# Ledger of designs, part 29: VHH binders against NH(3)-dependent NAD(+) synthetase (nadE)

Target 1, 296 residues: NH(3)-dependent NAD(+) synthetase (nadE), of Coprothermobacter proteolyticus (b5y8q4)
Amino acid sequence: MNTAMEETQRIEQFLRKALVSERKHGYLIGVSGGLDSAVVLKLLVQAVGKENVLGLILPDRDTEKKSTTLARSLLEQEKVPYKVISMTPLLRHLGVYKDMPLFLLPTRGLKESIVRRFYNDYTKKLNKPVFFAQWEEPPTQLPYFYEGIAYYRIKHRVRMATLYYYAEKNDYLLVGCTNLSERLIGFYVKYGDDVCDVAPIAHLYKTEVRQLSEYLSVPEDIRNRPPSPDLIPGITDEYSLGINYETLDQILAGLEEGKTAEDLKQLFPADIVELVINQVKFTQKLEGKPYMLKRA
Key: E = the ipSAE of ESMFold2; O = the ipSAE of OpenDDE; V2 = 0.75 times the mean of E and O plus 0.25 times the DockQ between their complexes.

## First folded at step 13 (VHH; framework vhh_sonelokimab_d1)

Design q8 (from n6 with Q99S; at its last look DockQ between E and O 0.92; V2 from the best seeds 0.00; counts 0 for: pae E 3.7 > 2)
Fold by ESMFold2, look of step 13:
Structure q8 (fold): chain B 296 residues (1-296), chain A 124 residues (1-124)
Amino acid sequence: as target 1 above (296 residues)
Amino acid sequence: DVQLVESGGGLVQPGGSLRLSCAASGFTFSEYAVGWFRQAPGKEREFIGAISYSGDSTYYAVSEKGRFTISRDNSKNTLYLQMNSLRPEDTAVYYCAASEGWYDLEDSSEFRYWGQGTLVTVSS
C-alpha cells in the first residue's frame, strides 16, 4: 500500500471515475458500524460529496444495538442522508428465526454463550475452525450445522437485495466494502456481501484498511471494535476464523512476496500456515459463475 | 406502548406566538429524528420541519422558514415547535412524528410514529 495520503487520493479518483464511466451521480452504501464501511463512507464523502451518498443501516433481531448506534452517529457526523431498514420482518416471514430459536434465551450474553458452545463443538469434531470447515461434509450429523450456514448466509443475501433495490431506486452505484484479506480466503457470502458495482478497498488487507482508518479520522469506538458481520450473537470474524487478522494478513502478505510455506512456518504455527495456504488455493479455484454446458 | 402526545395548542391572535410540545414515551426518543406536520381544514397534511436525533441538524419546509423553530430536549423526551408571527393560514391540527432515518423528510411515509395532534386556531 502507498502512504495513507497517496492511497486515499488514488481511491478517491477511482470513485469519481466510476461515476463518470457509469453515468451515475451518487453511491449507495450499507453502513454497519464496523471498520470497513466506515472507511469507505469517509472515502465517498471526500470523493463525491455528502449530498451524493445515501447510507443504509440494515439491522435485524440479532444486530448488536451498538452497531446501529455507531452507524447512525457516523452518518450524522458526515451529514450523509440515511435510512434505517429492519430486515427482521422479512427474515421472520421466511422462517429464518425458527431455525435458530435464540429468542428463548433471555439475554444477549446467554445467546452468545450458547452459540459459542455449538461453534466450539463443531471445531472439535471437525478438527478446524468453523470457517474452514463449512464446505466439508461433517463426519457425523452436527446439530444446527446446515441451519447455521443458511442462517447467516441468508442475512447477507437479504442485505444485498435491499441494497441493490435502493441503489437502483436512486440511480446510484452500490459500493462494496470487501477487502483483500476477505477476497483471498473467500471470507464472503456468494451472491451476498461480495456483490457490488464498485469495490474501493478490495486491494487492501484488513490491517491496511485499519491504517487508513486512522488517517481518515474514523472514530476510535469504531476502529477498536472486533471485526464482525454482526449477524449471529457472539461470532466475530476472528472467532469464526480462529486466527486474528494481524496473523492472517502477515501470512497473506508473505505469500504475495513469494515466501514459501516453509518460510512462513518459521514465523507462525505450522497448522495455521497450512490452513491459510490451503484456503487461498481453494478460493483460487472458485469460478464465481454457474457450471454450464457448451453449445454443441 | 409507543406514544407521542402533543400539547400547547389553542386560540391565539394574529401576529402572536405559541409554543407546542410533544412528549414521547415507549421508545428511545434520542435515537429518532422528530418533526412536525400540520393539516388545515379541507387541506392535505403538510410538512413543517424536523430535527435530527442529536439535535445538531434541522430541516424546514420552504414555506415555514424564519417564523418557526424546532428544538428538542432528549433528557425530557420532548420535541418543541416555537411559532411566531402567526397568521390565520396557520390554523391547523399540528402533529409530531418520529423517523429512524434522515432522508426525504417531507414524505410522511418516512415517519414511523405519529401523535394524535393538537389544534391551533389563529383568529381575532
Scores: ipSAE 0.340, ipTM 0.754, lowest interface PAE 3.7, mean pLDDT 89
Fold by OpenDDE, look of step 13:
Structure q8 (fold): chain B 296 residues (1-296), chain A 124 residues (1-124)
Amino acid sequence: as target 1 above (296 residues)
Amino acid sequence: DVQLVESGGGLVQPGGSLRLSCAASGFTFSEYAVGWFRQAPGKEREFIGAISYSGDSTYYAVSEKGRFTISRDNSKNTLYLQMNSLRPEDTAVYYCAASEGWYDLEDSSEFRYWGQGTLVTVSS
C-alpha cells in the first residue's frame, strides 16, 4: 500500500471521478458503527463534501446498541445527514426471528452466551472454524445450522435492498464497505453487503484499512472495537474465522507476492494456511455463479 | 407510551417573548433529533427548526432564523423553543416532534412522534 496520505488522495480522486462518470449527485452509505464504514464515510466526506453524502443506519433486533450509537455519533461529527431505519419489522414479517428463537431468552447476555455455545460446538464437530465450513455439508446434523446461515444472510440482503432504494431515490451512488481481506475469502454475504456501485476500500487489506482509520482520525471507540458483523448476538469475526486479521492478511499478502503454500507453512500453522488457500479458491469459483449454460 | 407534551403557550403582545417546552417520555429522548412545527388557522403546518440528538447541531427554517432558538436538555428529556420579537403572524399551534435521523427536517413525515400542540396567540 501507498502511504496513508497517498492512498487517501488516490481514493478521494477515485470517488470524485466515479461520481462524475456516472452522472450522479452524491453517495449513499450504510453506516454500521464499524471500522470499515467509518473509514469510507470519512473518505466520502473528504472527497465530495458532507452535503453530497447520505448515511443510513439500519439496525435490527440483534444489532448491538453501541453500534447504532457509534454510527450516529460519527455521522453527527461529520455533519452528514442520515436516517435510521429499523429492519426489524421487515425481518419479523418474514418470520426470520421465529426460525432462531432467541426471543425466548430474556437478556442479550444470555442470547450471546447461547449463540457462542452453539458456535463452539459447531467448531468442534466441523473441525474447522464455522465460516470455512458453511459451504460444506456438515458431517453430522447440527441444530439450527442452516437456519443460522439464513438468519444472518437475509439481514444483509434486506439492508442492501433498502440502501439501493434510497440511493436511487436521491440519484446517488451506493458505496460499499467491503475490504480486500473480506473479498478474497468471501467473508461477505453474496447479494448483500457486496452489492454496490462503488467500492473504495475493496483493494485494501483489513490491516491497511486500520492504518487509514488512524490517518483519517476515526474515533478511537470505533477503532478499538473488535471486528464484528453485528448480525447475531455474541458473534465476532474471531468466532467465524478462527484467526485474527493480522494473520489472515499476512497469509493473503504472501499469496499475492507469489509465495507458495509450502513457503507460508514455514511461517504459519499449516492447517490455517490450507484453510485460507482453499477458501480463496472457493471464493473465486463463487464469483462465477449462477451456473449458466454456454451458448451452443 | 410515547408522549410529547408541549407547554408554555399563551397570549403575548407583539414584540414580546415566549419560551415553549416539550416534555418527552416513553422513548429514549437522547437518541432522537427533535424539532418544532407550527400551524396557523387555515394554513399548512410549517417547520420552525430542529436540534440534533446531542444538541450539537441546529437547523432553522429561513423565515425563522434569528428570532427563534431551539435547545434541549437530555437529562430532563425536554426540548425548548425560545421565541423573541413575536409578531401577530406567529399566532399558531406549536408542535414538538421527534425524528430518529437528521435528514430532510422540513418534511414532517420524517418525524415519528408528535405532541398535541400548544397555542400561542400574539395580539395587542
Scores: ipSAE 0.752, ipTM 0.892, lowest interface PAE 0.6, mean pLDDT 94
ESMFold2 (binder alone), look of step 13: mean pLDDT 83; pTM 0.843

## First folded at step 14 (VHH; framework vhh_sonelokimab_d1)

Design r1 (from p1 with A98R R112D; at its last look DockQ between E and O 0.01; V2 from the best seeds 0.00; counts 0 for: pae E 17.1 > 2, placed apart)
Fold by OpenDDE, look of step 14:
Structure r1 (fold): chain B 296 residues (1-296), chain A 124 residues (1-124)
Amino acid sequence: as target 1 above (296 residues)
Amino acid sequence: DVQLVESGGGLVQPGGSLRLSCAASGFTFDEYAVGWFRQAPGKEREFIGAISYSGDSTYYAVSEKGRFTISRDNSKNTLYLQMNSLRPEDTAVYYCARQEGWYDLEDSSEFDYWGQGTLVTVSS
């Protein structure tokens, strides 16, 4: 990566050019209170001005209050107009909350504990983090496994739909906040948080995004939060992955540099290296979807 | 239940001042923007101004800028409207309203809860 300054300038120019090319006047961004959306928001404001940015906060029942608070605070600080739209009524109407009856638990702490218990059980039975096994058939029946998957995916997709509605309503481009680390290993919901018109940090590893966040003076309370989609209580990115982004990015960067699996296994645990490599390969195959016939 | 209750309305002479209050209950007050609207007899409801959840930002209608001041006390769950140099044309029912975001403030439909209103009459 370039210096933080140089890269910031590069991204800003990219954002400005995109508006011109698409003949749009502004950007819509989903703000989650997380690092990636914070960085992108800062970049947007610098690139095109606060008057040409609209933020959306899209919480649901499971969203941590702190996330919404941080999102609101950030938007206020940047003087960017924003709307808060709860997804709870729609998700409730779809019956999503009945499929995973977390509402029966009285406290968030208990919800988190139970979810983590299930997750750990899955990991144990799968002999790998759930994320890496999500496309495999479990060796045994896992309670609420598919319900859980459907549970968090629908939230991303509802967010996506809502974001595009307001983007189109305002004749804005939708900006995405997915980073390179997530993209390479497929740590996103297809037709969810991956869908956007412009992806300004899609070329940056998570660790590089962190560097930019410091340079851009993203609030410390955002920078210090564990990365999380905040859709299922108790599950962070690194918890889900079973690996921290520092290690992940080093492995990914090594692969990019042409290092072999054997080379990387000298530096990192062999099982992790294998998981990451296999996942990257799998993700690359997914790019060919949907399945369709070739023209005869 | 969410409640907004306006008070402080009454009869005032032209050139006079009046301070309205809006007491909020039933929700976390400091998480919402709040604003003032008014509706004169036979006229449409019009936006006066709004203040952000933190109080750090205010926005006023062009027609009211400088004469009206909006403030809030989050510790008291109260919104205020200071009106100076009142004119007969300011006669209206004044409403406070809530918005969770900070978006299209001049559009009354972007506010989800309203008070019952308080009548302000400016007359000699």
Scores: ipSAE 0.880, ipTM 0.949, lowest interface PAE 0.5, mean pLDDT 94
Fold by ESMFold2, look of step 14:
Structure r1 (fold): chain B 296 residues (1-296), chain A 124 residues (1-124)
Amino acid sequence: as target 1 above (296 residues)
Amino acid sequence: DVQLVESGGGLVQPGGSLRLSCAASGFTFDEYAVGWFRQAPGKEREFIGAISYSGDSTYYAVSEKGRFTISRDNSKNTLYLQMNSLRPEDTAVYYCARQEGWYDLEDSSEFDYWGQGTLVTVSS
């Protein structure tokens, strides 16, 4: 990555070019109260001006109140117009909350404890972190395994649908916040948070996004939060991955530099290196398109 | 019937300023992105910058940022290029051009109509 100043200038030019090319007046952004959306929001304001940015905050029942508070505070600090649209009524109407009986628990603390207990049990029975195991047939019956996957993914898809509805109502481009670390290992939901018109940080590792956040003066409360989509109580990115981003990004950067699995195993635990390498290979083979017949 | 006509070129001393105009006719000007290119003797055509159809967004080649300003007046169907702190290497024929769609704004092949150009000479 260039210096933070040079990279910021490059991204700002990219954002302005895309707006001109698409003949649009501005950008719509989902602001989660997390690091990546905060960085992208700052870049948008600097590139095209606060009047040409619209923020959406899209909480649901399971979203931590702090996430909404931080998102609101940042949008107000940047003087960007925004709306708060709860996803809870739609998710309830679809029946999503009935499939996961967390509502029977009286406090968020108990919900988090129970969810983490399931994840720990999954990790033991699958002999790998849940994120990496989701593509395999489990060796034993795991309660709520597929229900949990569906529960998690539908929330991303409802969020995406809501974002595009408001982008189109305003004739704006939808900006995405997926970074390179997430892209390389497939840490996104197909037809969910991977869908956007413009992806200004898709070329940056998570740790590089953190470096930009310091340069852009993103508030420390946001910068110090564990990364999370905040859709399932108690589950962060790194909890689901079983790997912190510093380690993940060092392995990914090593692969980019041409280091072999043997080289990386001298620096990092062998099982972690193999999990990451296999996931990168798996993600490279994904095309994300339907199977189609060729025209005769 | 689509026409773009540049004007305002001429001889300028180093360090001087010049304002170019591009008069558009034969199309709905405020529906198109427009940009400026230049071509120095013996060189390839070089992108300078572009401006969105509404005028709300501009971007420039990195080498030109801070010296050149692109603007448009849709009520007059006119694109402008303000050039400051001119240098001898800015000597070139300057072209305005129209683009349709989402294409690489720096690639001249993505522009469908071009003016005849106006010569800017920066010489002491």
Scores: ipSAE 0.000, ipTM 0.212, lowest interface PAE 17.1, mean pLDDT 84
ESMFold2 (binder alone), look of step 14: mean pLDDT 84; pTM 0.851

Design r2 (from p1 with Y53W; at its last look DockQ between E and O 0.95; V2 from the best seeds 0.00; counts 0 for: pae E 3.7 > 2)
Fold by ESMFold2, look of step 14:
Structure r2 (fold): chain B 296 residues (1-296), chain A 124 residues (1-124)
Amino acid sequence: as target 1 above (296 residues)
Amino acid sequence: DVQLVESGGGLVQPGGSLRLSCAASGFTFDEYAVGWFRQAPGKEREFIGAISWSGDSTYYAVSEKGRFTISRDNSKNTLYLQMNSLRPEDTAVYYCAAQEGWYDLEDSSEFRYWGQGTLVTVSS
């Protein structure tokens, strides 16, 4: 990454060029109260002006109040218009909340502890963190395993559909907030948060996004939060991955520089290196298109 | 159930002042932007102004040349409208309304919850 100043200017020019190229008037952004969307929001305001940005906050029943409070506070500080649209009625109508009946638990704290207990049990029985294990068939019947996968993935897809609806209503481009770390290991949901018109931080590792956040004066309350999609009580990015972003990004950057698996195993635990390398390879083979017959 | 209840309306002389209150219940008041609209007889509903969920931002209609001040007290779940230098043209039913975001504030269709209104009459 260039210096924060140089990279910011580069991204801002990219954002301005995309509007001209696509003949659009502004950007639609989902603001989560997390780091990545905060950085992208700051970049948008600097690039195209607050009057050409529309924010959406898309909470559901399981969203922490703090997430929506931070998102609202940031949007108001940046003087960006925004709407808050609860996803809860649609998700309830689809039956999503019945698949993981967290409503039976009286407090958020209890919901979080029970969810973490299930994740720990899955990790133990699958012998790897849940994110990496989701692509495997479990060795025994695991209660709520597939329901849990569907639970968090559908939320991303409902958010994606809502975001595009409002982008198109306003003749705006949808900006995505996925970073390079997430792209390389597939830490996104197909046809969910991976879908956008413009992806201004997709070339930056998570740790580089953190560096930009400091330069851009993202509020410390947001910068100090553990990364989380905030879709399932108690589950952060690093809890699901079982690896912190500092370690993950050093392995990924080493691969970019041409280091071998052997080189990396001298610096990091061998099992972690193998998990990351195998996941990068797996993600590379995901086609992202339906299987199709060739025209006869 | 959701309830917004305006109070403080009544008859006031031209040049006078009046303070309207809007008491909220049945929803998380401190997560909503709240605002005031009015409707004079035979006219369309008119936006007066709004204040953000935290109270940190206010927005007023261009036509309200600093005579009106909006405030809120989240500890009391109450929105206020201080009206000064009242004129006969201010005679209207005054409504409070709530929106979960901060968007297109002059468009009444963007507000989810509405009060029943309080009548303000400024005698000529």
Scores: ipSAE 0.370, ipTM 0.768, lowest interface PAE 3.7, mean pLDDT 89
Fold by OpenDDE, look of step 14:
Structure r2 (fold): chain B 296 residues (1-296), chain A 124 residues (1-124)
Amino acid sequence: as target 1 above (296 residues)
Amino acid sequence: DVQLVESGGGLVQPGGSLRLSCAASGFTFDEYAVGWFRQAPGKEREFIGAISWSGDSTYYAVSEKGRFTISRDNSKNTLYLQMNSLRPEDTAVYYCAAQEGWYDLEDSSEFRYWGQGTLVTVSS
């Protein structure tokens, strides 16, 4: 990566150019209170001005209050107009909350604990983090496994649909906040948080995004939070992955540089290296979907 | 049930001052921007001003010319409107309203919750 300053300038220019080329008037951004959306928001404001940015906060029942507060604070600090739209009524109407009856638990702490228990059980049975086993058939029936997946994915997709509605309503481009680390290993919901018109940090590793966040003076309370989609209580990104982004990015960067699996296994645990490599390969295959017939 | 209840309205002489209050209940007050509107007889409802959820930001209509000040006390779930140098044209029913975001504040349709209003009459 370039210096933080140079890269910031590069991204800003990219954002400005995109507006001109697409003949749009501004950007719509989903703000979650997380690092990636914070960085992108800062970049947008610097690039095109606060008057040309609209933020959306899209919480649901499972969203931490702290997340929405951080999002509000950041948007207010940047003087960016924003709307808060709860997804809870729609998700409730779909019956999503009945499929995962977390509402029966009286406290968030208990919800988090139970979710983690299930996740750990899955990990043990799969002998790998659930995320890395997504293409495999579970050896045994896992309670609420598919319900959990559906529960998680529908939220991202509802967010995506809502974001585009408001983007189009305002004749704005939708900006995405997915980073390179997430993209390479497929740590996103297809037709969910990956869908956007412009992806200004899609070329940056998570660790590089962190560097930019420092340079851009993203609030410390945002920078210090564990990365999380905040859609299922108790599950962070690194918890799901079983590795931190520092390690992940080093492995990914090594692969990019042409290092072999054997090379990387000299530096990192062999099982982790294998998981990441296989996941990257799997993700690359997914890019060919949906399945379609070729012309005869 | 969500409630916004305005109080403090009444009869005041031109040049006088009045402080309105809006008591909120039934929702998380400190997560909402809140603001004031007014509607005079035979006129459209007009925006006066709003204050952000944190109280750190305020926005006023241009027509207010500094005569009105909005504040809030989140510990009391209360919104205030200090009105100074009142004029006969300020006669209206004053409404408090709440919005979860900070968007198009002059558009009353962007506000989710509304009070019943309190009448302010400015007359000699």
Scores: ipSAE 0.886, ipTM 0.952, lowest interface PAE 0.4, mean pLDDT 94
ESMFold2 (binder alone), look of step 14: mean pLDDT 84; pTM 0.848

Design r3 (at its last look DockQ between E and O 0.20; V2 from the best seeds 0.00; counts 0 for: pae E 21.0 > 2, placed apart)
Fold by ESMFold2, look of step 14:
Structure r3 (fold): chain B 296 residues (1-296), chain A 125 residues (1-125)
Amino acid sequence: as target 1 above (296 residues)
Amino acid sequence: DVQLVESGGGLVQPGGSLRLSCAASGFTFDEYAVGWFRQAPGKEREFIGAISYSGDSTYYAVSEKGRFTISRDNSKNTLYLQMNSLRPEDTAVYYCAAQEGWYRDLEDSSEFRYWGQGTLVTVSS
């Protein structure tokens, strides 16, 4: 990555150019209370001005109050217009909350404990973290495994639909907040948080986004927060991956530099290196397109 | 326990002014969008206006253009309605209301979770 100043200038120019190229007035952004959306929000304000940005906060029943509070605080600090739109009524009507009966548990702490227990059991039985195993049939019956996948993914898709509705209403471009680390290993939901018109940090590893956040003066309580999609109680990015971003990004950067699997296994646990390398290869094959017959 | 308590109502002559207050307690006031409604005898509740969490953005019913001003003081947990150039048709019970910040239609009273008991404003000479 260039210096933070040089990289900020590159991204700001990119954001300005996209508005001109697409003949749009501004940007629509989902603000989660997490690091990536905070960095992108700061970049948008600096690039095109707060009057040309509209923020959405899209909580559901399982969203931590802290996430919403941090998102609101940041948008107020930056003086960006915003709306808070709950996903809860739609998700309830679809029956999503019945598929995982967390409502039977009286506190969030207990919900988190039970969810983590299921994730730990899945990890043992799948012999890998749940994120990496989601595309294969389990070797044994796992209760709530597919319900959990559907539960997680539908929330991203409802958010995506809502984001595009508001982008369309305002004739704005939808900006995405996916970073390079997430892109390389497929840590996103197909037709969910992977869909946007403009992706200003898609070339930066998560750890590089953290560096940029310091330069951009993103509030400390956001910068120091563990990364999380905040859609299922108790599950952070690193809990789902079973690896922290520092280690992940060092492996990914090593691959970018041309290091071999054997080189990386000298520095990191062999099973983790293999999981990451295999996942990167698998993700490169994902096209996001339906299977189609060729025209005869 | 959540409470919204309106005050400042009373009898006023046509052309006069009143300032209504709404004191909030039992919740984090600066996390709510808040607004004013009124209900004349025999009529349905009617939206007057609303103000964002920070106070930076306000929205008014078109019919109230220029006569009413909404403000809030988050340090005092209080919402205000300044009413000028009052007319007999402004006679109503005035309610303050609060909604957690997921709103699509600020004018729809069903979107507001918490309501005050109301304060009566009578415009007559």
Scores: ipSAE 0.000, ipTM 0.097, lowest interface PAE 21.3, mean pLDDT 83
Fold by OpenDDE, look of step 17:
Structure r3 (fold): chain B 296 residues (1-296), chain A 125 residues (1-125)
Amino acid sequence: as target 1 above (296 residues)
Amino acid sequence: DVQLVESGGGLVQPGGSLRLSCAASGFTFDEYAVGWFRQAPGKEREFIGAISYSGDSTYYAVSEKGRFTISRDNSKNTLYLQMNSLRPEDTAVYYCAAQEGWYRDLEDSSEFRYWGQGTLVTVSS
């Protein structure tokens, strides 16, 4: 409800207060070349100054070159110091790439095509996007299904570990770039990209983050790029979700306003509404992990 | 294979000028920050300066006192070091180095991934 300007000021003040409260002097941020990290970077620079921000670019074998290019360009533009640390050697050592042998494919295009083919097959067999099937067991054995899940989750978790290493090494707070849309439906990797000390845009829907990005003059080439975790070739957010963020955010906002499933089904396809509602419920359960006993 | 090859070193008189070049191959040069180090006999390797991947940013050690200028030509995969007003204490082996980032601690040689073999510069009357 706040204007972009008011919200920007609010977030900046929040970021400054967090440093004082935690007795830290700066922020570490993972920069992916995507919209969310770009917005957060801009906010950090405005809030605490470029000299108190450190960026990390953490590519691996499957990272699109354009993502790294955009991340580097943005960091350079903002005059924020940054490091580029490839995750490939560590992931290779863990045997991650052997479990999902995309390396057998000679080109990225072919990798993307094959991955999409598998994903489409999964979607067909599950009768819903794979993302929305996380709480249920597949009806049939799907080839490389669990390997694929492990494949992209380990990347987020390795990134998280690396980010905290450098945050602690510099006595900085780690900033997270997860937005409200992602949080509500669990479109993040638990103990991965959700882990941070400060989450400055966690209260904003993806569409609101887009509004802020315009106000903050985030480069157009970043703003116009399809959102993607950039961990598996060919898989974008919209591809994973099967719906765009505009629709998702409208449904989520409706729920926040107290609209019922029936109300929302008047405005949106019933199957989509059901998927989103169920996913939100599932995500709420995830917040209760780890499973623990109460004190007697 | 990644290669950085320095050239342009030699004997020069005090007060003279010299331009060093570093030719890069085997990696995407225009994605890397590059810089110069030197090591005098019996001394530790010291940082001279660095330039960002785009060339938009440069950083120099305080000790260079404006005598050295770093530039790059990405179309030629080449890094340059212009040295003016050379002194006997500038005698050293000069190394070019490359890293993907642009970290605030640019003077730390351990941050650089690739290194050249070095070129000898001797300043003597």
Scores: ipSAE 0.808, ipTM 0.912, lowest interface PAE 0.6, mean pLDDT 93
ESMFold2 (binder alone), look of step 14: mean pLDDT 81; pTM 0.829
OpenDDE, look of step 14: ipSAE 0.789; ipTM 0.905
ESMFold2, look of step 17: ipSAE 0.000; ipTM 0.107
ESMFold2 (binder alone), look of step 17: mean pLDDT 81; pTM 0.831

